VH-VL binders against a6uvu3. Designs and how they scored, part 1

Scores and structures below are computed, not measured.

Target 1, 145 residues: a6uvu3
Amino acid sequence: MDKRITLIGSKIAKTGNEFIYCGVLEECSECRFKKICHDGLIVGKRYRIVSVRSAKHPCIAYGDGVKVIEVEPSNNFTILIESKKALEGLTLSHSDIQCNNILCKYYNLCHSEGMPEKYKIMELHEKIKCPKGNSLIKATVSTIN
Structure headers, positions and changes below count from the first letter of each chain, unless a header shows other numbers; Kabat numbers aren't used for antibody chains.
F, E and O are the ipSAE of ESMFold2-Fast, ESMFold2 and OpenDDE, as the mean of both directions, binder to target and target to binder. V2 is 0.75 times the mean of E and O plus 0.25 times the DockQ between their complexes.
Where letters were taken out, [cut] stands.

## First folded at step 1 (VH-VL)

Design a1 (framework fv_fezakinumab)
Fold by ESMFold2-Fast, scan of step 1:
Structure a1 (fold): chain C 145 residues (1-145), chain A 122 residues (1-122), chain B 111 residues (1-111)
Amino acid sequence: as target 1 above (145 residues)
Amino acid sequence: QVQLVQSGAEVKKPGASVKVSCKASGYTFTDYYMHWVRQAPGQGLEWVGWINPNSGGTFYAQKFRGRVTMTRDTSISTAYMELSRLRSDDTAVYYCARDRYYDSSGYYFDYWGRGTLVTVSS
Amino acid sequence: QAVLTQPPSVSGAPGQRVTISCTGSSSNIGAGYDVHWYQQLPGTAPKLLIYGNSNRPSGVPDRFSGSKSGTSASLAITGLQAEDEADYYCQSYDSSLSGYVFGGGTQLTVL
């Protein structure tokens, strides 16, 4: 019951990967992925891939094909946080980074959709080069709702 | 129970067009893609393209783009393939075939029509 | 030419085992796409024999089996019978063509 199936691009279909379900893509209107997308996934919700099936299926939206995956709602997120607040084990209240550059390749990590009000820093990764000069570090965080 | 009934044999002159029909029964027509596959006499199978009966969306093999048009009529559960500017090497049996997704198995053709022979005289 | 390579013919005596190969490339079978097999009796439409590398539809005898390894697949027929005389086609998908591809077909003769 906790697990759901869907299709995702074969190159990103790896156990442990996370993604945000964005709903039916316009490109998917002409393929079977649209039917599978109506199978109980919630738009805007983050999912973790828990298993990947070996077969590859044709898909126009993903030129290299898609694989069937089993997913479950994710309790972990990957985000960018201010380096001065970055300490493993620390619990933080969500605060948006002051930036409106929607074309930045890091925008989604700075403004992650569906973030809970509070989260715990589980692991710190690399510092990133911010175009606006902010001191940011990539982190894996867990929800504590 | 599932049946795909195709139109009868056609004889055409080079340069003409032919339109083949495939009437589906025994299942929900809009739930399965319909493919067209041809076979020249004594030769192998060659994929032509597919239509999504729900949306009317189509995808054609590169060899046939610009000459083939696939359509459907959901009110009578019928798919059509029209091939234009016919050449002698278009002489073949044209099959419609239903595409089925089965979980971790690939997409495949689980039911086939009996075929429509199209003969292009030279 | 066909995109997938099959031997043009294979033969066996009643009761024997025959194997039909289907060889692809890195853009189709080698890319992980499943292989399906169709049987075509003389004068008839193709009929699904094996899907998803190794699965049998209802009504297909267990004498027919499929397997896949690397860039190739094979169809095995045990306990060969006269009614098995037919053409056999493998089918997969090719990512470079963005299309469905068939083998050239193998004519099975029961001697």
Scores: ipSAE 0.006, ipTM 0.582, lowest interface PAE 10.2, mean pLDDT 81

Design a10 (framework fv_fezakinumab)
Fold by ESMFold2-Fast, scan of step 1:
Order: C-alpha cells, then sequence, then structure tokens
Structure a10 (fold): chain C 145 residues (1-145), chain A 121 residues (1-121), chain B 111 residues (1-111)
C-alpha cells in the first residue's frame, strides 16, 4: 500500500489516529524537517497513522515536539465546495472549481488530488474568503467507491 | 564585525503606528532568524516575534497578533517591525536580535542597541 | 506575571558562589525546550551568556555555567566579581502560548 513518512505532534502520534493534512505551515517554511513533514502528502487528504517511532524532535509547530510516523491514506478528504452545494449527507459528483489561479493559498483544496468521481458530504466546516469571489466552504467528504 | 543597527527613538500618540528598522551587517542576512523583543521601563524582557529573512515567514507572540507585522528587505539586509494601534503600555525599548536557523536550541546571540518607542498623548 | 519564574534578586560577596533558578512548567522547560541565559548590564542591550542549557559563547568565562533538570534550570556563578552585578534572564519556548518566553529577571547585587 501507499505508505508515507511524516512528522506529527507527540501527543497525537498514536497508531490508529487519523488527521487531515492541511499543507505547510508558515512556521515550518525553513524548518529542517520541512521535506519529511510535508513532501508527498496531499492537501485535504486524510491519513491514518500505522506506526510511530519513539524519538522526539523539537518543532516550532508542536510544543511537546514531534515524532516520525508512517501513514497511509484513508477514504476521507477535506475539500472546498461551493456553498450552494453544501448540505451534510448529500452525495455529489466531483468537479474541480473552475479557477486557474495556481498561486492562491486555497488552490490545492479547490483542486484536490486523488478525489473519486462521487463523494458524500460528512461534515461542513468554515467558509473561506475566495480571492475570485466564489462562495466556498470547507467540507469533510467520504468516498463511496 | 557582526552588527545590528536600529533606527532612532520614536514618540507616537495612542492609536498611531510605528515602524522600527534593524540593519544587519557582517554576516549572511538570510542565514539567521531575526527576533524582536521589547522591554518596558523598569520591566523584564518580552518576546514579540520572529521573521525568517530567507522566506519572509513570520511568527508572532499571541499578545501581538493582529497588531504587529514583521517584514524584511534582503537587498539592504534590513528587518522591520511595525506595531499598530499603539497604546501607552506599548512604551518600551524594542530590540532586534539574531537567532540561529535551528529551532529553539540556540539563543539570540547578537542584539541591536534598542529603539525607544514612547506612546503618550 | 512572567511565564518562567526567577527570584527577583540575589546577592553575594566577591569570591562567593550564587545560583539563579528558572522554574518552568510542562509546556516549556518540562516539554524539553532548551534554556538560554542573558546578562543585562545597566543601560545596555542583553548579552547571550549561556545557550542550549549549558553552552558558553566565546568570551564568556567558565565561572558561568548552566544546568537543566525536569521543569527547571539554573545559572551558577562562581568566584563572584563586582562586574557581575547585572540583571539575568532565562529564556525558553512555551508550546501552550506558541512563543518564546522569558523569566521575570533576577537582579544580582555584589555586596
Amino acid sequence: as target 1 above (145 residues)
Amino acid sequence: QVQLVQSGAEVKKPGASVKVSCKASGYTFTGYYMHWVRQAPGQGLEWVGWINPRSGGTFYAQKFRGRVTMTRDTSISTAYMELSRLRSDDTAVYYCARGRDSYYYYGMDVWGRGTLVTVSS
Amino acid sequence: QAVLTQPPSVSGAPGQRVTISCTGSSSNIGAGYDVHWYQQLPGTAPKLLIYGNSNRPSGVPDRFSGSKSGTSASLAITGLQAEDEADYYCQSYDSSLSGYVFGGGTQLTVL
């Protein structure tokens, strides 16, 4: 299966825990672990921790330090969807938001990699401020394949 | 030869903004973080935040988020700290200080002489 | 008011040993973050005295030493001299505040 290595806060670094990858934090932009923490992970995708290494490492983003973990992708994603389509329990056909602004900080959540053709909206989160004026909301979605 | 040279003293009214500069020389400006630390008259040191001159990335203490902005200009090896919506309790000496580009393991080894900012009506 | 607790003052006679404590909590020193110490002479900017718990920058005499245990750190000054009269600050990082934190400072008086 598709296992990746990354770093996560020590208190949540437990086999079986899941998290949604949200991209590189500004605090980590020059961290020496940037490539381990963030390379190969897909923004908005949910991962499950399958193993935890015992050593702790200091990290500006996590007060009790971080541990190296191995993760595998789960069947849930965090994405941005149009607010008019946002209803918990609704099944939608995936379509990328029509936008060519690749420098937008939300671009990867609008154009999530690895999305299935259909998904179910499990939970709605906060609305975001779109530079192009689209009405967008964060959602956790589940695959139905 | 490593030096941090700060701008001169400022007097501001409540509600105004102040922008303090810190010019680095004698080392690779982008190789180190730049911290900002303040000290109110007769009081202790208080950390404001840091900027990484290489990336422009910043990190601010919770107390100052929404009021402080840190920037830099790599062409002149200068870091800036702007504090807005000034209050009388922002009266302090503001220091810039160099830290290593390595987590929390290294202290702030080179300090500017400080910029006194006085906020009074 | 300060996140790290230091005694407000300490005193000693020339040639004596003094120790300045820095007490933290599980979110800072107890979480494994290193402690740094600064000396501030009257009217001057702080100067790095000890970094990474126990390391001395070049030019700092070996009569200054630092240690760390559990949630606390200490600065020891042996062979106390008149020029050591200054304010001393410890500094670490606090995960709950997501920021660097200083002790309240200790004024050393050489009697």
Scores: ipSAE 0.000, ipTM 0.488, lowest interface PAE 17.9, mean pLDDT 79

Design a11 (framework fv_fezakinumab)
Fold by ESMFold2-Fast, scan of step 1:
Structure a11 (fold): chain C 145 residues (1-145), chain A 121 residues (1-121), chain B 111 residues (1-111)
Amino acid sequence: as target 1 above (145 residues)
Amino acid sequence: QVQLVQSGAEVKKPGASVKVSCKASGYTFTGYYMHWVRQAPGQGLEWVGWINPRSGGTFYAQKFRGRVTMTRDTSISTAYMELSRLRSDDTAVYYCARTPYDSRFYGMDVWGRGTLVTVSS
Amino acid sequence: QAVLTQPPSVSGAPGQRVTISCTGSSSNIGAGYDVHWYQQLPGTAPKLLIYGNSNRPSGVPDRFSGSKSGTSASLAITGLQAEDEADYYCQSYDSSLSGYVFGGGTQLTVL
């Protein structure tokens, strides 16, 4: 239950949102939050936003600025899985969906970094409209049973 | 501070290939997607494709598939776009532009000055 | 050739308000993909003016604003100034093409 402080784009800085930490943004190193930007997050690991501070701060990496957020490691993640594999309570071995459409708004959910070798389906959500025609459903999955 | 510097103007004959470079500075090169956008003289903007500098993964607009190749060299923070089998209607200014890596919904916030490619016999 | 439809030109006098429309379809703006706007001054590279439908990058005056409704988006410029004379482009993503798409561009003339 480690609490970490970091910065994220204002548009996505909402409690309950999850993200995969993608590395240090050097543009933010010039702001007053240099230590916060660089402090203790693991590349490829998933985090959940537990609180958001109200002030926006300029950051050249994000045109609408960034907000200070408090995060915790997330063991429950949102991903897209093939509908035929989508049963609540089922444990799956991770395999990437074969798709080269990296511009798709769902691409990161189909190709999640930091996925464990096995995960359990906790909850099924809505089916999404896949541009490639794959039958995909949004799911909350867990590394912990 | 944050800057994209592109290679100089090129003049090519039909059927030739051109390779344009885009050198990034002032930010973490592997933290941002790099797009290529072209603009024919007096015409609008046309998206060509993008590269993820971290993975080397690419995606090209359907119109350019089979003729365009995007690569990068992380040791010198440089992205490349190569366009082959050039036609006169490929005459355009070619821009590189970045977008934040962790958001699909942010626009292209930093642009290179453009590289004029002229294709004429 | 452009997937998103913009008027080819708009005009206004200094101090007036102008709006530039960007009309898409169910496969792009109507599918929930965000609209971004770029300003291009003559002889220069495009500059990001609005991203994510309505957000301004640092340094963009508040007289520029963006909005989105249904399958369309609009850029509004209030208090029009001579230096606003430029080409304006909207941009989104299209799921049927699996790619980024630009509008045809709108030339703003300050009379």
Scores: ipSAE 0.000, ipTM 0.517, lowest interface PAE 15.5, mean pLDDT 78

Design a2 (framework fv_fezakinumab)
Fold by ESMFold2-Fast, scan of step 1:
Structure a2 (fold): chain C 145 residues (1-145), chain A 123 residues (1-123), chain B 111 residues (1-111)
Amino acid sequence: as target 1 above (145 residues)
Amino acid sequence: QVQLVQSGAEVKKPGASVKVSCKASGYTFTDYYMHWVRQAPGQGLEWVGWINPNSGGTFYAQKFRGRVTMTRDTSISTAYMELSRLRSDDTAVYYCARGPYYDFWSGYSFDYWGRGTLVTVSS
Amino acid sequence: QAVLTQPPSVSGAPGQRVTISCTGSSSNIGAGYDVHWYQQLPGTAPKLLIYGNSNRPSGVPDRFSGSKSGTSASLAITGLQAEDEADYYCQSYDSSLSGYVFGGGTQLTVL
């Protein structure tokens, strides 16, 4: 149901991390954990890691191995938005920020994958130093599943 | 109770092939990987590879790629390891071992071992 | 040729404590992979002694314990007994080899 067990690459297997499930890798057909790794996850849906087991397991798809994690669907996640749109409770339509600086440490928050057409601003956090001079603020938003 | 019963000792000439069997009982054969590990006389343990009995998928240590083939027969819960183009330094006891445990939290331990099959390669 | 390094031998008297080290690298123990330990009595197959760094299977006495720190692991045996005389092997996983790796083995002699 809401919570389920799966496997994910060891480098991202941290409590609190979120990911978008992208589907089955061909190499996973050789893995004895294939059913558990992919069973019950919805492609394109965002999940949050709620617990991580310490043991690493070999996986052909991940050279650094995988860990057992417990996940739940994520309705909230963190993004960067323009300060002019930053009002708690406001519902926004997703629009991509025009920026190609893939080396920016904030790139993933500016170009969040799996964004729905609409999201609601739940909480505003700190303003960030944008290398390109954009006026941006970190926000927790609610995703409509 | 979990048991892994291996085939008997083999004597082979250099250049020949050997096929060792490992019959599993006491658990669901397709739920656990089967590993093969060898030990030359007076020497340490060396991992050869694994087979996933459910899919038939295999993965071999780099040293053995091109010479080893692992297969299984689910109707009789038996795994096989075939090593070709035998050399004198392939003389070893070959073990099958179950693992890692299907319990997700067990890690990559080899929890049950067969008693081993001695393969002697000599002229 | 062993990927993990163990001392070739250790010895102790009955009742004594001995420790067997297992030294790896950044691609195995240093990468966070668990260490397992096996006991091999003369003429027998290896038996799982410690799994997941510090856990004991049913039937293994508590005088056997395991630990891991950084790139190394240790097996400690307290209250040494004559029947502990055996070869001990550590085992982990190596990400650069994409395979399971063993230590060279340590022969324990009870004096």
Scores: ipSAE 0.000, ipTM 0.545, lowest interface PAE 12.3, mean pLDDT 80

Design a3 (framework fv_fezakinumab)
Fold by ESMFold2-Fast, scan of step 1:
Structure a3 (fold): chain C 145 residues (1-145), chain A 121 residues (1-121), chain B 111 residues (1-111)
Amino acid sequence: as target 1 above (145 residues)
Amino acid sequence: QVQLVQSGAEVKKPGASVKVSCKASGYTFTDYYMHWVRQAPGQGLEWVGWINPNSGGTFYAQKFRGRVTMTRDTSISTAYMELSRLRSDDTAVYYCARDYRYSSGWYFDYWGRGTLVTVSS
Amino acid sequence: QAVLTQPPSVSGAPGQRVTISCTGSSSNIGAGYDVHWYQQLPGTAPKLLIYGNSNRPSGVPDRFSGSKSGTSASLAITGLQAEDEADYYCQSYDSSLSGYVFGGGTQLTVL
């Protein structure tokens, strides 16, 4: 599969971590690594860190410096869905749970940004009873473009 | 100890310009970016832009482009923000704040006390 | 308007725990940019309270803690005290704007 090289903040440079690539920053114009930070990554696309190199490098963008990482596109992510709709292997159209409780610790899993129109349930995890009374379950899902 | 000392309050008419200063001490002035952040009375914080005191390079938030100019004088460790064509909604406290050039992590570790700029007819 | 979303107010009694949320998007917190928190006492400049998601500067009590998950961050204050009454702002960086972004602020009232 297609491995890319980039730089990311030292604190988040751990194998298994995911991030959404957001482009080269204007203040990185003075960063000597600008070229390799940007090479081959697509803005708005999610990537998973598969390898981290040990050396730290200074960067105006990251307080603890940056490390060179290898990444691959991530098509899998974790969300909350209604338990009654949850079946491994099922393909669902994305439909946000109707809720405005921003203080809920599950808010981002219920309202994930960048969700594709359709996704396939790969694995079901623990059930969650939300404060609004919905019966939810954590699921690892795969994108279907 | 790090200190950022700002100039005093200003009262301006609409259409005028204001220039606020921020004098740094207690660290190497050219090692840290200087940011400007404003806060209208009773409102939240709004980022205006930054200057790199070493190079003189600047970057401004889209909202202020064409009206703001940031400069510095390394001989006296002072940064300046000039805002032109003032409107009544530019009334705010303007803060300077320090961000480490190569290792800041995108945060402001020391802030000036603020300069109140009042724009009224 | 603010780019990061915070509740406008939160309240608690002395000794209680309160949590202030900060919700971003894929172009800021979701992209892995750190979240920082500032405390602003009435009539004063903001003061750095938490940096790099969870780190405390010297002088900040350990009853203040920060965390980050996905596109959101949270500031927790345990053992609430009257002197904690202040406005709290989260801050990150947004690559689509190429700029520093703040939450709208949360006013903490200690009842």
Scores: ipSAE 0.000, ipTM 0.488, lowest interface PAE 17.3, mean pLDDT 78

Design a4 (framework fv_fezakinumab)
Fold by ESMFold2-Fast, scan of step 1:
Structure a4 (fold): chain C 145 residues (1-145), chain A 125 residues (1-125), chain B 111 residues (1-111)
Amino acid sequence: as target 1 above (145 residues)
Amino acid sequence: QVQLVQSGAEVKKPGASVKVSCKASGYTFTDYYMHWVRQAPGQGLEWVGWINPNSGGTFYAQKFRGRVTMTRDTSISTAYMELSRLRSDDTAVYYCARDTYYYDRSGYPDAFDIWGRGTLVTVSS
Amino acid sequence: QAVLTQPPSVSGAPGQRVTISCTGSSSNIGAGYDVHWYQQLPGTAPKLLIYGNSNRPSGVPDRFSGSKSGTSASLAITGLQAEDEADYYCQSYDSSLSGYVFGGGTQLTVL
């Protein structure tokens, strides 16, 4: 019931991958896939890829083409949090890490869009060496509804 | 029954224009993209372009850009392909063909499932 | 010239198996784009025979099957019948041309 079909770039179309849906591009106005690609998805919402179909289709936005994927809303996220606040099982209120380096390879994990007001730390992973000197650790977190 | 009925054969001189029609019936005309494909005598198939009958939006193969115009009239479920500045090597049978539909997971895009019978265009001096 | 390469002709006797190849490149079949197959009887328009590499439209006998590997695709016809005598075309998409491409066609003769 809660599963949706969409299309995404073939290089990132892998079961288990997550993404934030960003909306319709101007280039999509005359795309034959527009309805299936965009219908029923919520801008800013995080989705997890649960299956990938083998066929590749042309796409003006993705030069390497797109694949049909089945997605479900994701209740778990991978984010970066301050090491001093990192304790498995702890419930935290989301607070933005103060950083404006948009060219950083960790920027999207550090400033994850679609974060809920509160989340629970499920699992801690590796520590990240932050170019700005912040002490960060990669974590899987769960939303609280 | 789904069918595409094309206009009759045309004979044109080099430098003239030709406009071929394709009338659709048996389905919702605006739900499916329409392709145009040509076949020169004794030769293979060559894709010309497509039109979205709902919006009127078009996309043409590089070889034909600047010479081809695709239009449609939704009131009579008819698509048109106009080719200008005709050359002798434009002599071919021109087909319209329906693209598969993919919005409800029931179709597979990029395949041409229903074809018109073709319109022979002869360009002769 | 055709972008996808097919043998110009193939022949077989009734009841036999024939295979028609369709060879592309890294910008089309090799890039992962699907291959579709069309049958064209003499004096008629093409008919969709196989779509999405291996799927059959309603009404197409299971004697016809398609496959794809690497930069090439194949159409197999088993239990060959006289009515199968026709031209066969493969079709895909080419990213470098930003357009749909066809093979040169293969004439099947049933001897």
Scores: ipSAE 0.188, ipTM 0.680, lowest interface PAE 4.7, mean pLDDT 85

Design a5 (framework fv_fezakinumab)
Fold by ESMFold2-Fast, scan of step 1:
Structure a5 (fold): chain C 145 residues (1-145), chain A 120 residues (1-120), chain B 111 residues (1-111)
Amino acid sequence: as target 1 above (145 residues)
Amino acid sequence: QVQLVQSGAEVKKPGASVKVSCKASGYTFTDYYMHWVRQAPGQGLEWVGWINPNSGGTFYAQKFRGRVTMTRDTSISTAYMELSRLRSDDTAVYYCARDEGYYRSGFDYWGRGTLVTVSS
Amino acid sequence: QAVLTQPPSVSGAPGQRVTISCTGSSSNIGAGYDVHWYQQLPGTAPKLLIYGNSNRPSGVPDRFSGSKSGTSASLAITGLQAEDEADYYCQSYDSSLSGYVFGGGTQLTVL
């Protein structure tokens, strides 16, 4: 896997930690570190921290500042699935959620690109309040090779 | 073969404005921030501000806010710094310098400088 | 006045070691911001000598090294040569000013 350099919040900047890239906040549009902070990262994709530098830098997104980290992609993804299908350890075949609300901030997690034919639910997170009334839960899933 | 070519020396009267240019070549102009730094004769370096050539966004040092304007023309890969209401203590060499926006990259390429002399 | 403090001058003989200090505060070097160093030969533009506290750009000899500790940084030049005679500037970012700051510069004389 190709390694990338980015910035993350100081409190979670620890070798071995993983995070899910959530996209650029609107407040960061003129951040002087924009090219390093967000360039080349894929929304919804999980990355693992392989090295951390000690210096802290200001960032609108992180009140306690950010640190420079080196990351590599993880084979785990964050998606939203129907709560009735959500059981840790269960293997599911990919199926699209029927929703056309492209203005929803969760749209990309509901309609994630690059989903494998089958995936395994590794961990269940919080239930999402869907604007269209779907019963959805956030899940970390792993590819099945 | 990155090059930053600056406009020629200028002599101005107090109260006038000056516009210095910096033409970039050898790299993608919109991929790097452009900084402006000045140096009065026999004095040290002083940061003026930066422009993001991609967005046109700018940020100026507090000392120059209200007097400096930075712009760019992406069609000719050129950045501009205009300083208004000139005073004699604005006499300096004005440099443009490239920065990736990565906090550890430093200002890696500099123009040769433009001497601006403010006198009667 | 410069925000970062450097000695105005330093001198050494060929082959010796010299060190140039750069002293900041809690809003810049002390806050963890990296220090960069520039060399300026007479009549020329500054040249990036050290970036990110201790890294050398391609073409900079290993005789030049940088370090950072607490609120201060230093540039070390070993095996001093006549062509090292120049002005040296440190630079960092200052969170209270929301901008870049330079040291006052140090003139190195090789005697």
Scores: ipSAE 0.000, ipTM 0.541, lowest interface PAE 13.6, mean pLDDT 81

Design a6 (framework fv_fezakinumab)
Fold by ESMFold2-Fast, scan of step 1:
Structure a6 (fold): chain C 145 residues (1-145), chain A 126 residues (1-126), chain B 111 residues (1-111)
Amino acid sequence: as target 1 above (145 residues)
Amino acid sequence: QVQLVQSGAEVKKPGASVKVSCKASGYTFTDYYMHWVRQAPGQGLEWVGWINPNSGGTFYAQKFRGRVTMTRDTSISTAYMELSRLRSDDTAVYYCARDHTYYDFRSGPYYYMDVWGRGTLVTVSS
Amino acid sequence: QAVLTQPPSVSGAPGQRVTISCTGSSSNIGAGYDVHWYQQLPGTAPKLLIYGNSNRPSGVPDRFSGSKSGTSASLAITGLQAEDEADYYCQSYDSSLSGYVFGGGTQLTVL
């Protein structure tokens, strides 16, 4: 599957953002954009937004509407990992960081949804200042299978 | 060959109701939304609303809410527009037109009308 | 009180070029919605002429072309012919109205 267009909530429609496709909602059954939004996307697969168009389109699932986005399958995404485990080229088994601070600006990077059982560290970036004192570093990882 | 065949001209008194029909052929009636667009004599095109023939769901332009009702009969591939409490300024040709939300992997949704009926003249006079 | 603004008339001689403008606002053309054009010959229903700013349906000659920039769109007709004498309407979608919107129409006269 190469690049394609779909529609996603306008507030999250930003170039570089990634999402996991979750499937069709019951509310979509009568939507004229159902085919544009959903055809050819694989449930549970991660996609990266490569461009966003300015026009908003009505959507029952997103109160602020949806925008057309161009996406490509993503086998790479950004997470935070413990510095002691951070080595480029290393393959790790996924385990969430033990933290319950859901209001932390780094929470989603520490607790990435839809992670495969194993992933490979592709590139290490900057260390972050963790409010809980954990030694964490930002990494680009590749999902395996 | 896709065709939309509309009912004949109507003459009504102010306060009456009119029901215009649009019979579709040459395609699967339930696969495309149907629009209604009117044109007063010597004036421009004005969008009235759409109906989804599959569900019966409708959406009307604000100007017509409370006076217009759109329905369909899937057994005879026919859409209807009923306009009530007619005024002299409702005198117009009323068109049905098939929605085309064209999808191309590069282009996205367009919001246009590809096939039009020939129109039904509704004259409202005292 | 059409939502999109078109000149009420335009004229040209056979073989000339004419351009018809369609001016919108930030809630329609300026919001990124595409512009479509319809041709209405005297006594007939409108017919799709251009869709998606610049695409021609089968059967529309290439002397008809469309373009869009900012909050406006244009229809260009080159090599003007007598049979082009008609009304031309632009159409887009408006997010503030949640509806389909038309220009006021332009009457083209071939002199």
Scores: ipSAE 0.209, ipTM 0.679, lowest interface PAE 4.3, mean pLDDT 85

Design a7 (framework fv_fezakinumab)
Fold by ESMFold2-Fast, scan of step 1:
Structure a7 (fold): chain C 145 residues (1-145), chain A 121 residues (1-121), chain B 111 residues (1-111)
Amino acid sequence: as target 1 above (145 residues)
Amino acid sequence: QVQLVQSGAEVKKPGASVKVSCKASGYTFTGYYMHWVRQAPGQGLEWVGWINPRSGGTFYAQKFRGRVTMTRDTSISTAYMELSRLRSDDTAVYYCARGETYYRFGELDYWGRGTLVTVSS
Amino acid sequence: QAVLTQPPSVSGAPGQRVTISCTGSSSNIGAGYDVHWYQQLPGTAPKLLIYGNSNRPSGVPDRFSGSKSGTSASLAITGLQAEDEADYYCQSYDSSLSGYVFGGGTQLTVL
């Protein structure tokens, strides 16, 4: 809905990628891109990259440079949770599933980065076939205060 | 300027524990993983593990599980690696190094100068 | 033993071209994981030289280039200079070990 323009490391500047905005770096105090890079972003909020521009720009924080991107805020995200804990409207404390199979196509949904301490289950989706035998279901969750 | 400043050299006896610190500056500490890599004298680089400073989540190489603990203090932008039950073959320079958070298999772009840990009787 | 195989040493004369190989397997480079290269000057920490198979960080001269094919990667250095004397390490990710893996390192000597 509400698109913003910012800059992010060239190698991660790909449509569909998400990140959590972590705030202004001290190195940015004299950067000519500080305003475009940080203006209008909320610390701790998740954003999704919806477009990437081709030009690279120098950046102290990213040694390989940065690209201009357009982002949308994301208040909801998809994760996998244990079926026994899955009830729409329930607030859960985040707990990681013990699994080191990082080539599993579900790995990022089981080990989502930037998970808040607590989240609310907004919608339940399909169960997945876990190679490790865990009983897991996809859920759309929202961050809460 | 990205800087990773590590604690000074340590000499420990076998069976002891050592805790190495890595103070980050010049970037958002919670925006990047912090990795630990060691190098025994005259040997190659060996990955120990990483910590996500935002969540406190960790992942350790199989060889070090049960002996290594990685922590961080976000209020002072400092990461720690504690290695327990030290053996003489743990003698090495221990580096902290910054890794990209969004690609788990990405490069280590900035490195600390290293902390020499010597394990001897 | 290192998971990725590099020659222990390589030598060249000033102005020449040298290549350093990095041989992996189906669980790392062959699985499509990127290869990164680090330069370690005597008595210093490693420094990122090449990332994502073929990209150079700002400040790395275009004399350094990387490539990847199948289960192997290579680092090429053209116009060899005395200040290039260093140890060079390749690094990737290994799915069977679930961790970062390094090559054994290659010592480059400029004659």
Scores: ipSAE 0.000, ipTM 0.514, lowest interface PAE 15.6, mean pLDDT 79

